# Miniprotein binders against q56419, part 1

All scores and structures are predictions.

Target 1, 326 residues: q56419
Amino acid sequence: MEGRTLEEVQEEVFKRHGVLVPKKELEDLAKALEEAGLLLTEKVEARLKEEEEKLKRERPMRLAGLSYPEGEREARAFLEAFRASYPGEGEEARVLLMPHLEPSRVPEVYGAALAALEKTPPPERIYLVGVAHRPLKEKAAALPVPFQTPFGPALPDLPALQALDALLPFELFNTPLAFREEHSLELPLFFLKGRFPEARVLPLLVARRSPELGEALKVVLRDFPGLLVLAVDLSHVGPRFGDTPLTRTLAEEARRRDLGFLERLAEGEPEAALAFLGANPTRIDGVEVVASLLPLLRERKGKVLAHRLDLEAPTLSAVGAGTLVL
Below, numbering starts at 1 at the first letter of every chain, in headers, positions and changes, except where a header shows other numbers.
F, E and O stand for the ipSAE by ESMFold2-Fast, ESMFold2 and OpenDDE, each averaged over both directions (binder to target, target to binder). V2 = 0.75 x the mean of E and O + 0.25 x the DockQ between their complexes.
[cut] marks letters that were taken out.

## First folded at step 1 (miniprotein)

Design a1
Amino acid sequence: SLEEEIKKLWEEIKRLLEEAKKLYDEGRYEEALKVLEEAAKLLQRLQELAQQTGDPKWLDLAHKLAEEIARLMHEIVEKLSK
ESMFold2 (binder alone), alone request of step 1: mean pLDDT 86; pTM 0.832

Design a1v
Amino acid sequence: SLEEEIKKLWEEIEELVKEIKRLLEEAKKLYDEGRYEEALKVLEEAIKLLEEAAKLLQRLQELAQQTGDPKWLDLAHKLAEEIQRLAEEIARLMHEIVEKLSK
ESMFold2 (binder alone), alone request of step 1: mean pLDDT 89; pTM 0.883

Design a2
Amino acid sequence: GSTEELKEKIRRLVEEAERLLREALELYEKGDLEAAIEKLAEAVRLLGEAAKLAHEAGLHDLVAEISRLMAEISKLIAEISREAVKR
ESMFold2 (binder alone), alone request of step 1: mean pLDDT 87; pTM 0.852

Design a2v
Amino acid sequence: GSTEELKEKIRRLVEEAERLFREALELYEKGDLEAAIEKLAEAVRLLAEAAKLAHEAGDPELVAEISRLIAEISKLIAEISREAVKR
ESMFold2 (binder alone), alone request of step 1: mean pLDDT 87; pTM 0.848

Design a2w
Amino acid sequence: GSTEELKEKIRRLVKEALELIEEAERLLREALELYEKGDLEAAIEKLAEAVELLKEAIRLLGEAAKLAHEAGLHDLVAEISRLMKEIAELLAEISKLIAEISREAVKR
ESMFold2 (binder alone), alone request of step 1: mean pLDDT 88; pTM 0.872

Design a3
Amino acid sequence: DEREKLIELLRKALELHKEALELLKRAQELGDEELTRRAIELLREAARLFLEAAELAIKLNDPELLRLVEEAIRVHAEAMRIAAEIEAR
ESMFold2 (binder alone), alone request of step 1: mean pLDDT 79; pTM 0.736

Design a3v
Amino acid sequence: DEREKLIELLEKAIELLRKALELHKEALELLKRAQELGDEELTRRAIELLKEAIRLLREAARLFLEAAELAIKLNDPELLRLVEEALKLVEEAIRVHAEAMRIAAEIEAR
ESMFold2 (binder alone), alone request of step 1: mean pLDDT 82; pTM 0.793

Design a4
Amino acid sequence: SDPWEELRKRLEELRRKFEEALRSGASPEELQRLAEEYLREVEEIMREAEKLGADPEVLRELRELAERVRRWIEEAIRSKS
ESMFold2 (binder alone), alone request of step 1: mean pLDDT 75; pTM 0.624

Design a4v
Amino acid sequence: SDPWEELRKRLEELRRKFEEALRKGVSPEELQRLAEEFLREVEEILREAEKLGIDPEVLRELRELAERVRRWIEEAIRSKS
ESMFold2 (binder alone), alone request of step 1: mean pLDDT 73; pTM 0.610

Design a5
Amino acid sequence: TPEEKLEELIKEFEELVKKAEELAKKAEEAAKNGDTETAKKYIDELVKTLEKLEELAEEIAKLAPSEEQRKRALEIAERAKRIAEEAKRFAEEVLKSAES
ESMFold2 (binder alone), alone request of step 1: mean pLDDT 76; pTM 0.689

Design a5v
Amino acid sequence: TPEEKLEELIKEFEELVKKAEELAKKAEEAAKNGDTETAKKYIDELVKVLEKLEELAEEIAKLTGDPELRKRALEIAERAKRIAEEAKRFAEEVLKSAES
ESMFold2 (binder alone), alone request of step 1: mean pLDDT 72; pTM 0.634

Design a6
Amino acid sequence: SDIEKTIEEVKRLVEEMLRKVEEAIRSGNKEEAERVIREYAEKIVELLKKAIEAGAPPELIQKVIELYQEAVRRAAELIAKM
ESMFold2 (binder alone), alone request of step 1: mean pLDDT 85; pTM 0.794

Design a6v
Amino acid sequence: SDIEKTIEEVKRLVKEAKELIEEMLRKVEEAIRSGNKEEAERVIREYARELEELAEKIVELLKKAIEAGAPPELIQKVIELYQEAVKEAEEILRRAAELIAKM
ESMFold2 (binder alone), alone request of step 1: mean pLDDT 85; pTM 0.787

Design b1
Amino acid sequence: DPLEELLKKLKELIEEALRHAEEGNWEKAAELFEKAAELAKEALKLAIEQGDTETQKRILELLTELYERAAEVFRKLGNEELAKKYEELAKKARELLEQL
ESMFold2 (binder alone), alone request of step 1: mean pLDDT 83; pTM 0.768

Design b10
Amino acid sequence: ELDELEREIRRLLEEAQRLAREGRPEEGLEVARRALELAKKSGDPRLIAWAYLAIGLIYLEMGKYDEALKYFEEARRIAEETNDEELKKLVEEYIERARR
ESMFold2 (binder alone), alone request of step 1: mean pLDDT 81; pTM 0.802

Design b10v
Amino acid sequence: ELDELEREIRRLLEEAQRLAREGRPEEALEVARRALELAKKSGDPRLIAEAYLAIALIYLEMGKYDEALKYFEEARRIAEETNDEELKKLVEEYIERARR
ESMFold2 (binder alone), alone request of step 1: mean pLDDT 81; pTM 0.792

Design b11
Amino acid sequence: GNEELERLRREAEEALKKALELIKEAAEVAKTNPERAIELLLEAARILTEAAIKLNDEELIKRAIEVLREAARLALENGMPELAEKARELIERLEKLL
ESMFold2 (binder alone), alone request of step 1: mean pLDDT 86; pTM 0.830

Design b11v
Amino acid sequence: GNEELERLRREAEEALKKALELIKEAAEVAKEDPERAIELLLEAARILAEAAIKLNDEELIKRAIEVLREAARLALENGLPELAEKARELIERLEKLL
ESMFold2 (binder alone), alone request of step 1: mean pLDDT 85; pTM 0.822

Design b11w
Amino acid sequence: SEERREAEEALKKALELIKEAAEVAKTNPERAIELLLEAARILTEAAIKLNDEELIKRAIEVLREAARLALENGMPELAEKARELIERLEKLL
ESMFold2 (binder alone), alone request of step 1: mean pLDDT 85; pTM 0.831

Design b1v
Amino acid sequence: DPLEELLKKLKELIEEALRLAEEGNWEKAAELLEKAAELAKEALKLAIEQGDTETAKRILELLAELYERAAEVFRKLGNEELAKKYEELAKKARELLEQL
ESMFold2 (binder alone), alone request of step 1: mean pLDDT 77; pTM 0.673

Design b2
Amino acid sequence: SMEEKIRELAEKLAKLAQELAELVKQGADPEEIKKKMEEFIRVVKELYELTKEMNNPEAERWLKETIRLVEEFLKAFEEGNVDKAVEILRKIAETAAKLAEALS
ESMFold2 (binder alone), alone request of step 1: mean pLDDT 84; pTM 0.838

Design b2v
Amino acid sequence: SMEEKIRELAEKLAKLAQELAELVKQGADPEEIKKLMEEFIRVVKELYELAKEAGDPEAERWLKEAIRLVEEFLKAFEEGNVDKAVEILRKIAEIAAKLAEALS
ESMFold2 (binder alone), alone request of step 1: mean pLDDT 84; pTM 0.821

Design b3
Amino acid sequence: GSVEEILRQAEELFRQALEALEKGDPKTALELLREVLRLLLEAYRIDPSRTEEILRKFAEVARKAAEIAKKLGDQEAVEIARKIEEAVRTGDLDTAIRLLEELIRRL
ESMFold2 (binder alone), alone request of step 1: mean pLDDT 76; pTM 0.713

Design b3v
Amino acid sequence: GSVEEILRQAEELFRQALEALEKGDPKTALELLREVLRLLIEAYRIDPSRAEEILRKFAEVAREAAEIAKKLGDPEAVEIARKIEEAVRRGDLDTAIRLLEELIRRL
ESMFold2 (binder alone), alone request of step 1: mean pLDDT 79; pTM 0.751

Design b4
Amino acid sequence: NEKLKEAVRLAEEAVKVAEEARRLLQKALELNDPEAIHKAAELFIKAQELAIRAIEIARETGIPEVAELALKALEIAAEAAKAAAEALIKTGDPSAVDLAKKAVELAVKAAELAREMG
ESMFold2 (binder alone), alone request of step 1: mean pLDDT 73; pTM 0.694

Design b5
Amino acid sequence: SAEELAKKLEELLRKIIELAEKGKFDEAIKLVDEFIELLKELVKNPETKELAEEILKLVERVKELLKQGRTEEAIKLIEEILHLVKKIAELA
ESMFold2 (binder alone), alone request of step 1: mean pLDDT 86; pTM 0.837

Design b5v
Amino acid sequence: SAEELAKKLEELLRKIIELAEKGKFDEAIKLVDEFIELLKELVKSGADPETIKELAEEILKLVERVKELLKQGRTEEAIKLIEEILHLVKKIAELA
ESMFold2 (binder alone), alone request of step 1: mean pLDDT 82; pTM 0.794

Design b5w
Amino acid sequence: SAEELAKKLEELLKKIEELLRKIIELAEKGKFDEAIKLVDEFIKLLEELIELLKELVKNPETKELAKEIEELAEEILKLVERVKELLKQGRTEEAIKLIEEILELIKEILHLVKKIAELA
ESMFold2 (binder alone), alone request of step 1: mean pLDDT 84; pTM 0.827

Design b6
Amino acid sequence: MSVKEKVLKALEELAEVAAKYGHPELAEIARRAIELLKEGKDPREVLKFVLENLIELAKKLGDEELVELAEKALKALEEGEDPLKILIEALKRLIEKM
ESMFold2 (binder alone), alone request of step 1: mean pLDDT 72; pTM 0.649

Design b6v
Amino acid sequence: MSVKEKVLKALEELAEVAAKYGHPELAEIARRAIELLKEGVDPREVLKIVLEALIELAKKLGDEELVELAEKALKALEEGEDPLKILIEALKRLIEKM
ESMFold2 (binder alone), alone request of step 1: mean pLDDT 74; pTM 0.686

Design b7
Amino acid sequence: TEEERRFEELFRRAMELLREGLESGNPEILKEAIRLFEEALKIARELGDHEREAKVLYYLALAYEKLGDKEKAKEYAEKALEIAKEKGIEDVIKKAEELLKRL
ESMFold2 (binder alone), alone request of step 1: mean pLDDT 90; pTM 0.919

Design b7v
Amino acid sequence: TEEERRFEELFRRAIELLREALESGNPEILKEAIRLFEEALKIARELGDHERLAKVLYALALAYEKLGDKEKAKEYAEKALEIAKEKGIEDVIKKAEELLKRL
ESMFold2 (binder alone), alone request of step 1: mean pLDDT 87; pTM 0.868

Design b8
Amino acid sequence: SKEEKALELAEEIVRLNREIAELLTELGLEKEAELAYRVADLSEELLRSVKEGDPDVEKILRLTEEIVRLLKELARLLEELGLTELAELAKRAAELAERIYREFLER
ESMFold2 (binder alone), alone request of step 1: mean pLDDT 83; pTM 0.822

Design b8v
Amino acid sequence: SKEEKALELAEEIVRLAREIAELLTELGLEKEAELAYRVADLAEELLRLVKEGDPDVEKILRLAEEIVRLLKELARLLEELGLTELAELAKRAAELAERIYREFLER
ESMFold2 (binder alone), alone request of step 1: mean pLDDT 85; pTM 0.857

Design b9
Amino acid sequence: NPEEVLKKWYELFEKFLEAVKNGDLDKAVEYAKQMAELIKEAGVSDELVEEFVKLAEELVEAVKKGDREKAEELIKKLAETWKKIAEEVLK
ESMFold2 (binder alone), alone request of step 1: mean pLDDT 80; pTM 0.741

Design b9v
Amino acid sequence: NPEEVLKKIEELLKKWYELFEKFLEAVKNGDLDKAVEYAKQMAELLKEIAELIKEAGVSDELVKRIEEIVEEFVKLAEELVEAVKKGDREKAEELIKKLAELLRELAETWKKIAEEVLK
ESMFold2 (binder alone), alone request of step 1: mean pLDDT 79; pTM 0.713

Design c1
Amino acid sequence: SEEVKELIEKALEKLKEAIELAKKGDPEEAVKILTEVAKELSELASRTNDPELVDLAREIAELALEIAKELPSTEAIKLALEATKVALEAAVRSNNEELIKKVLELIERAIEL
ESMFold2 (binder alone), alone request of step 1: mean pLDDT 72; pTM 0.663

Design c1v
Amino acid sequence: SEEVKELIEKALEKLKEAIELAKKGDPEEAVKILTEVAKELAELAVRTNDPELVDLAREIAELALEIAKELPSTEAIKLALEAIKVALEAAVRTGDEELIKKVLELIERAIEL
ESMFold2 (binder alone), alone request of step 1: mean pLDDT 78; pTM 0.755

Design c2
Amino acid sequence: TTEEWLKEILERIREIVEEAKRLGLSEEELRKIALELIRLFIEAIKRGVDPELLARVVETLLEVLQELGLSPEELLEFAKEIVRIAEEAGISPETLARIKELIERLRKE
ESMFold2 (binder alone), alone request of step 1: mean pLDDT 74; pTM 0.688

Design c2v
Amino acid sequence: TTEEILKEILERIREIVEEAKRLGLSEEELRKIALELIRLLIEAIKRGVDPELLARVVEALLEVLQELGLSPEELLELAKEIVRIAEEAGISPETLARIKELIERLRKE
ESMFold2 (binder alone), alone request of step 1: mean pLDDT 72; pTM 0.661

Design c2w
Amino acid sequence: TTEEWLKEILERIREIVEEAKRLGLSEEELRKIALELIRLFIEAIKRGVDPELLARVVETLLEVLQELGLSPEELLEFAKEIVRIAEELG
ESMFold2 (binder alone), alone request of step 1: mean pLDDT 69; pTM 0.590

Design c3
Amino acid sequence: SKEEEIKRIVEEIKKLLEEAKKASSPEEALKILQEAFDKIIKLAETYNDPELAIEAFKLLAEVAKRINDERFYKLAKEAAEKALELAPDEETRKKIEELLKEL
ESMFold2 (binder alone), alone request of step 1: mean pLDDT 72; pTM 0.608

Design c3v
Amino acid sequence: SKEEEIKRIVEEIKKLLEEAKKASSPEEALKILQEALDKIIKLAETYNDPELAIEAIKLLAEVAKRLGNERFLKLAKEAAEKALELAPDEETRKKIEELLKEL
ESMFold2 (binder alone), alone request of step 1: mean pLDDT 73; pTM 0.630

Design c4
Amino acid sequence: MDKEKVLELAREILRVAEELVKIAQETGNTEVLKIAAKLIEIAARLALEVGDEETVKEALRLAIEIAKKVNDPEFVKEVEKLIEEFEK
ESMFold2 (binder alone), alone request of step 1: mean pLDDT 76; pTM 0.692

Design c4v
Amino acid sequence: MDKEKVLELAREILRVAEELVKIAQETGNTEVLKIAAKLIEIAARLALEVGDEETVKEALRLAIEIAKKVNDPEFVKEVEKLIEEFEKLGLSPEEIERIRRKLEEA
ESMFold2 (binder alone), alone request of step 1: mean pLDDT 74; pTM 0.681

Design c5
Amino acid sequence: DSEEIARRVLELAKRGDPEAIREVVKIAAETRDPRVIEAAIDALVEIGTPEALKAIIEVARKTDSPELREYARKALERLKDHPNAEEIIREAERLL
ESMFold2 (binder alone), alone request of step 1: mean pLDDT 73; pTM 0.691

Design c5v
Amino acid sequence: DSEEIARRVLELAKRGDPEAIREVVKIAAETRDPRVIEAAIDALVEIGTPEALKAIIEVARKTDSPELREYARKALERLK
ESMFold2 (binder alone), alone request of step 1: mean pLDDT 77; pTM 0.719

Design c6
Amino acid sequence: MTLEELLKEAEELLKQGKPDEAAKLLLEAVKKAVEENDPESIRKALEVALKLLEQYPSDTLKEVIEEILKIAEELAKKDPRFKEIVEELKRKLEEL
ESMFold2 (binder alone), alone request of step 1: mean pLDDT 73; pTM 0.656

Design c6v
Amino acid sequence: MTLEELLKEAEELLKQGKPDEAAKLLLEAVKKAVEENDPEAIRKALEVALKLLEQYPSDELKEVIEEILKIAEELAKKDPRLKEIVEELKRILEEL
ESMFold2 (binder alone), alone request of step 1: mean pLDDT 79; pTM 0.738

Design c6w
Amino acid sequence: MTLEELLKEAEELLKQGKPDEAAKLLLEAVKKAVEENDPESIRKALEVALKLLEQYPSDTLKEVIEEILKIAEELAKKDPRFKEIVEELKRKLEELGVSPEEIEKLLKEL
ESMFold2 (binder alone), alone request of step 1: mean pLDDT 72; pTM 0.661

Design c7
Amino acid sequence: SREEIEKLAREVVKLARENPEKAAELINELSKTDPELAVEVIRLIAEENPELAAEIVARLAKLNPEAAKLAIEALRRAGRPEVAELIERLVKEA
ESMFold2 (binder alone), alone request of step 1: mean pLDDT 80; pTM 0.782

Design c7v
Amino acid sequence: SREEIEKLAREVVKLARENPEKAAELIRELAKTDPELAVEVIRLIAEKDPELAAEIVARLAKLNPEAAKLAIEALRRAGRPEVAELIERLVKEA
ESMFold2 (binder alone), alone request of step 1: mean pLDDT 78; pTM 0.736

Design d1
Amino acid sequence: SKIRVRVEISDPEKAAELAKKIVEIARELGLEVSVRWENGKLTIEIEGDISEETLRELLERIAKLVKEYGGRIEVEIEGSD
ESMFold2 (binder alone), alone request of step 1: mean pLDDT 76; pTM 0.712

Design d1v
Amino acid sequence: SKIRVRVEISDPEKIAELAKKIVEIARELGLEVSVRVENGKLTIEIEADDSEETLRELLERIAKLVKEYGARIEVEIEGSD
ESMFold2 (binder alone), alone request of step 1: mean pLDDT 73; pTM 0.672

Design d2
Amino acid sequence: GTTYELHIRFEGLSPEQIEELIRLIAEAAKKAGGKVLEVRRDGNEVHIRIQFDDPEAVEKFIKEVLEILKRFGVKPEKITVELREV
ESMFold2 (binder alone), alone request of step 1: mean pLDDT 79; pTM 0.758

Design d2v
Amino acid sequence: GTTYELHIRFEGLSPEQIEELIRLIAEAAKKAGAKVLEVRRDGNEVHIRIQADDPEAVEKFIKEVLEILKRFGVKEITVELREV
ESMFold2 (binder alone), alone request of step 1: mean pLDDT 78; pTM 0.735

Design d3
Amino acid sequence: GTIKVLVRVKGDEETLKRVLEEIRKLAEEAGVEIRIEIDPETGEVLIIAEADSPEKLLEFLKRVQEILEKLGVEVEIRLSEEALRLLSLLK
ESMFold2 (binder alone), alone request of step 1: mean pLDDT 70; pTM 0.643

Design d3v
Amino acid sequence: GTIKVLVRVKGDEETLKRVLEEIRKLAEEAGVEIRIEIDPETGEVLIIAEADSPEKLLEFLKRVQEILEKLGVEVEILSEEALRLLSLLK
ESMFold2 (binder alone), alone request of step 1: mean pLDDT 71; pTM 0.646

Design d3w
Amino acid sequence: GTIKVEVRVKGDEETLKRVLEEIRKLAEEAGVEIRIEIDPETGEVRIRAEADSPEKLLEFLKRVQEILEKLGVEVEIEVE
ESMFold2 (binder alone), alone request of step 1: mean pLDDT 75; pTM 0.680

Design d4
Amino acid sequence: MERVRIRIEFPPEDAELAKRLAEEFVKEARRLGLDAEVEEKDGVIYIEVEGSREEIEKLIEKIKEEIERRNPRAKVEVEWL
ESMFold2 (binder alone), alone request of step 1: mean pLDDT 80; pTM 0.744

Design d4v
Amino acid sequence: MERVLIRIEFPPEDAELAKRLAEEFVKEARRLGLDAEVEEKDGVIYIVVEGSREEIEKLIEKIKEEIERRNPRAKVEVEWLSPEEAEKLREELERLLK
ESMFold2 (binder alone), alone request of step 1: mean pLDDT 75; pTM 0.696

Design d5
Amino acid sequence: SMTKYVVKVRIEGVSDEVREKIKEAFEKVKELAEKLGVKVLEYDIRKEGDTLYITVTFEFPSEEAAKKFIELVKKLIEEAVKEAGAKVTFELEVKE
ESMFold2 (binder alone), alone request of step 1: mean pLDDT 77; pTM 0.705

Design d5v
Amino acid sequence: TKYVVKVRIEGLSDEVIEKIKEALEKVKELAEKLGVKVLEVDIRKEGDTLYITVTFEFPSEEAAKKFIELVKKLIEEAVKEAGAKVTFELEVKE
ESMFold2 (binder alone), alone request of step 1: mean pLDDT 75; pTM 0.665

Design e1 (at its last look DockQ between E and O 0.07; V2 from the best seeds 0.00; counts 0 for: pae E 14.8 > 1.5, pTM E .707 < .8, end hemmed in, 8.2% free, placed apart)
Fold by OpenDDE base, look of step 8:
Structure e1 (fold): chain B 326 residues (1-326), chain A 107 residues (1-107)
Amino acid sequence: as target 1 above (326 residues)
Amino acid sequence: MKVLIIITRDPELARRAAEIAKKLGPDTEIHIITDNPEAARIAKELGVKVHLLPPGTSPEEIARIIREIVEELNPDLIIIVGDVEDPRIKAVIEELKRIGKPVYLVT
């Protein structure tokens, strides 16, 4: 079954119940439901408290055996297969934009990221900036613990994380539970750890645009150089996201938005990239991340290596993914 | 009207969802499914019925629980709020497709 648009929901409610719900209230509901990411109970509080206490020590894999293999040997074969799915050569990255979408949906886009990583000298540390699909207490957060991967733990760069925290007007080490199941870090980290086993990681999440984060990171990167990775998806269109079923016109608009965004980033014009999106009608996921990292993206020229708008046929919806090097 | 809101993450959304859903009409019965305890508390405080999923429940078990709730409740509208790439959300979506209920997805 297709997801429904807000208009279809409004019409359905009207037809069934004789109540015309204002579209704005449905939008406010959807937005409120999006902004806060709902819900909790007592037995779960005790378990979440236990999980929060565990997250003080490590972040376990959640998608092992689902999105990628749990075993190291199989995980290496997985990386090789994904690399093989991209027929091109990569370029050296100082900034890598890559997806966090389910890898099997966009294998060549992850393959392009791997190709870029092949041309990138092993960094001492990776600043991995994901999208908070869960609410954060602050605009951004970090989890200063080892992240488990099939290749062993990705160890945090505690000195660099502490330096970042010291420059932020808010506590960086907030909302540890938001990291528990955050795939925007876990999925990219699989590929990054597989390629750079010795790199330390700064796992960062952005919930809302934080100019302070970009300015702080710009300072930290001087003393703690490393690879910056933006783990972001692009357009989200179709019934799952409140649109009509994917049409040629909707797909062309999504691609236009995705590519126009990535191309402007590749030209070193991140403000122009954001301005090009306007109200972001195709719901590009990475806008808050890019808006937070403007100081690090300005004047950096690069190349779009891959893009895909991947159709989820059962929902007639699509998600854009891209790989960009700067 | 029966509205089922399936949600995986934040308590303040429970508040806002409950507040907005109360605007959908006086006869709107709101049910919230969540794996998060504070939002269930908030939802309960607002007089919303809450179905708690145990954390670490497998996608298959979540799909089963959601099916049972949907079959019992027979909601007029289902809203899913969460990461669409979360295997649990995927499992829920697949199960809801099987049940044939109108679903709105918020990502």
Scores: ipSAE 0.019, ipTM 0.461, lowest interface PAE 4.3, mean pLDDT 84
Fold by ESMFold2, look of step 8:
Structure e1 (fold): chain B 326 residues (1-326), chain A 107 residues (1-107)
Amino acid sequence: as target 1 above (326 residues)
Amino acid sequence: MKVLIIITRDPELARRAAEIAKKLGPDTEIHIITDNPEAARIAKELGVKVHLLPPGTSPEEIARIIREIVEELNPDLIIIVGDVEDPRIKAVIEELKRIGKPVYLVT
């Protein structure tokens, strides 16, 4: 079943369920479903176009009241609580790797990111690079609109975004709907906007590795300097991700993979970090982003500030998160 | 006619599948199984019965729960809405193969 098309899966299910020679009633039902689906296609396309047009003006908060407070006063108290969850000091970052996992699951990892931001001079702009959880039309995308936050709108850096688009062999502004529910941008942005209220943002998604993106960003960063943020998670292990139940051995391997990956990045060796993962048996979420951004990561030395492999007891699974400054 | 719809993705696709199922007849009883609260909200707005899965339910436990619901409901039609690469969907498909009920996949 793995690696099969939907049509192949449907055909296999049909045959394995012992369905007889198709009866007239089954054929009539299938025709009715197909016709109803065709009639709904135009309405769905019109709704999707309408939502795309709305997203061309702004990106509203989706996770307010769910992952973070909606009110500004409460949101500032939230930031302070997260910072307090990390007792250590940060370091100045030109590149920051931070998670996009639900903040309440890894409070000290987000706290470490806040500690790094305290040591970082306020940037004019932030290159926020997340992981696309919905398909993109291209390998990467951006959405050049204000992103709403409890701290006010995070304004786009339009000149930098336009410069980036001009350097790519594909249209950068290609999939507005992929941003509608994208938590890999929204969750990190809450922390970044709270600490850097004046910074403009380049909200970027990677679906598949794009060497062209990294080369283009290297050029754009020379004229438009700023903070580069990789908003990525690490290992994904256990039954929720197609493994056997989480064992101590699997958890130790996931932790080893996470830390080995982060440590090689901290040595300025992003190719070695990717090679260390091989086939990526623990499904580190950040590999496509790192592979896209190699020109920006080479020879940048830094430090791993925090790591956690967060256990999901109900699912017998775990997700890794880390904070790295370069 | 009893229709069971199993949803693990896009609430908009869930709405479409529920509307299609209603076109099968005025006396069609529609049941939706979902772990997505937004899909459950849409189902309630459509006036269909909802079976909300517990949060963090394993693929094996989902398959057992769905088997129990299918045995109790005895649906004439099962529609699965979701990504066939999702481990939860894979577990449901494997369990339903053993039951021998007609199953349709919607992407």
Scores: ipSAE 0.000, ipTM 0.177, lowest interface PAE 14.8, mean pLDDT 81
ESMFold2 (binder alone), alone request of step 1: mean pLDDT 77; pTM 0.725
ESMFold2 (binder alone), look of step 8: mean pLDDT 78; pTM 0.725

Design e1v
Amino acid sequence: MKVLIIITRDPELARRAAEIAKKLGPDTEIHIITDNPEAARIAKELGVKVHLLPPGTSPEEIARIIREIVEELNPDLIIIVGDSPEAKAVIEELKRIGKPVYLVT
ESMFold2 (binder alone), alone request of step 1: mean pLDDT 72; pTM 0.653

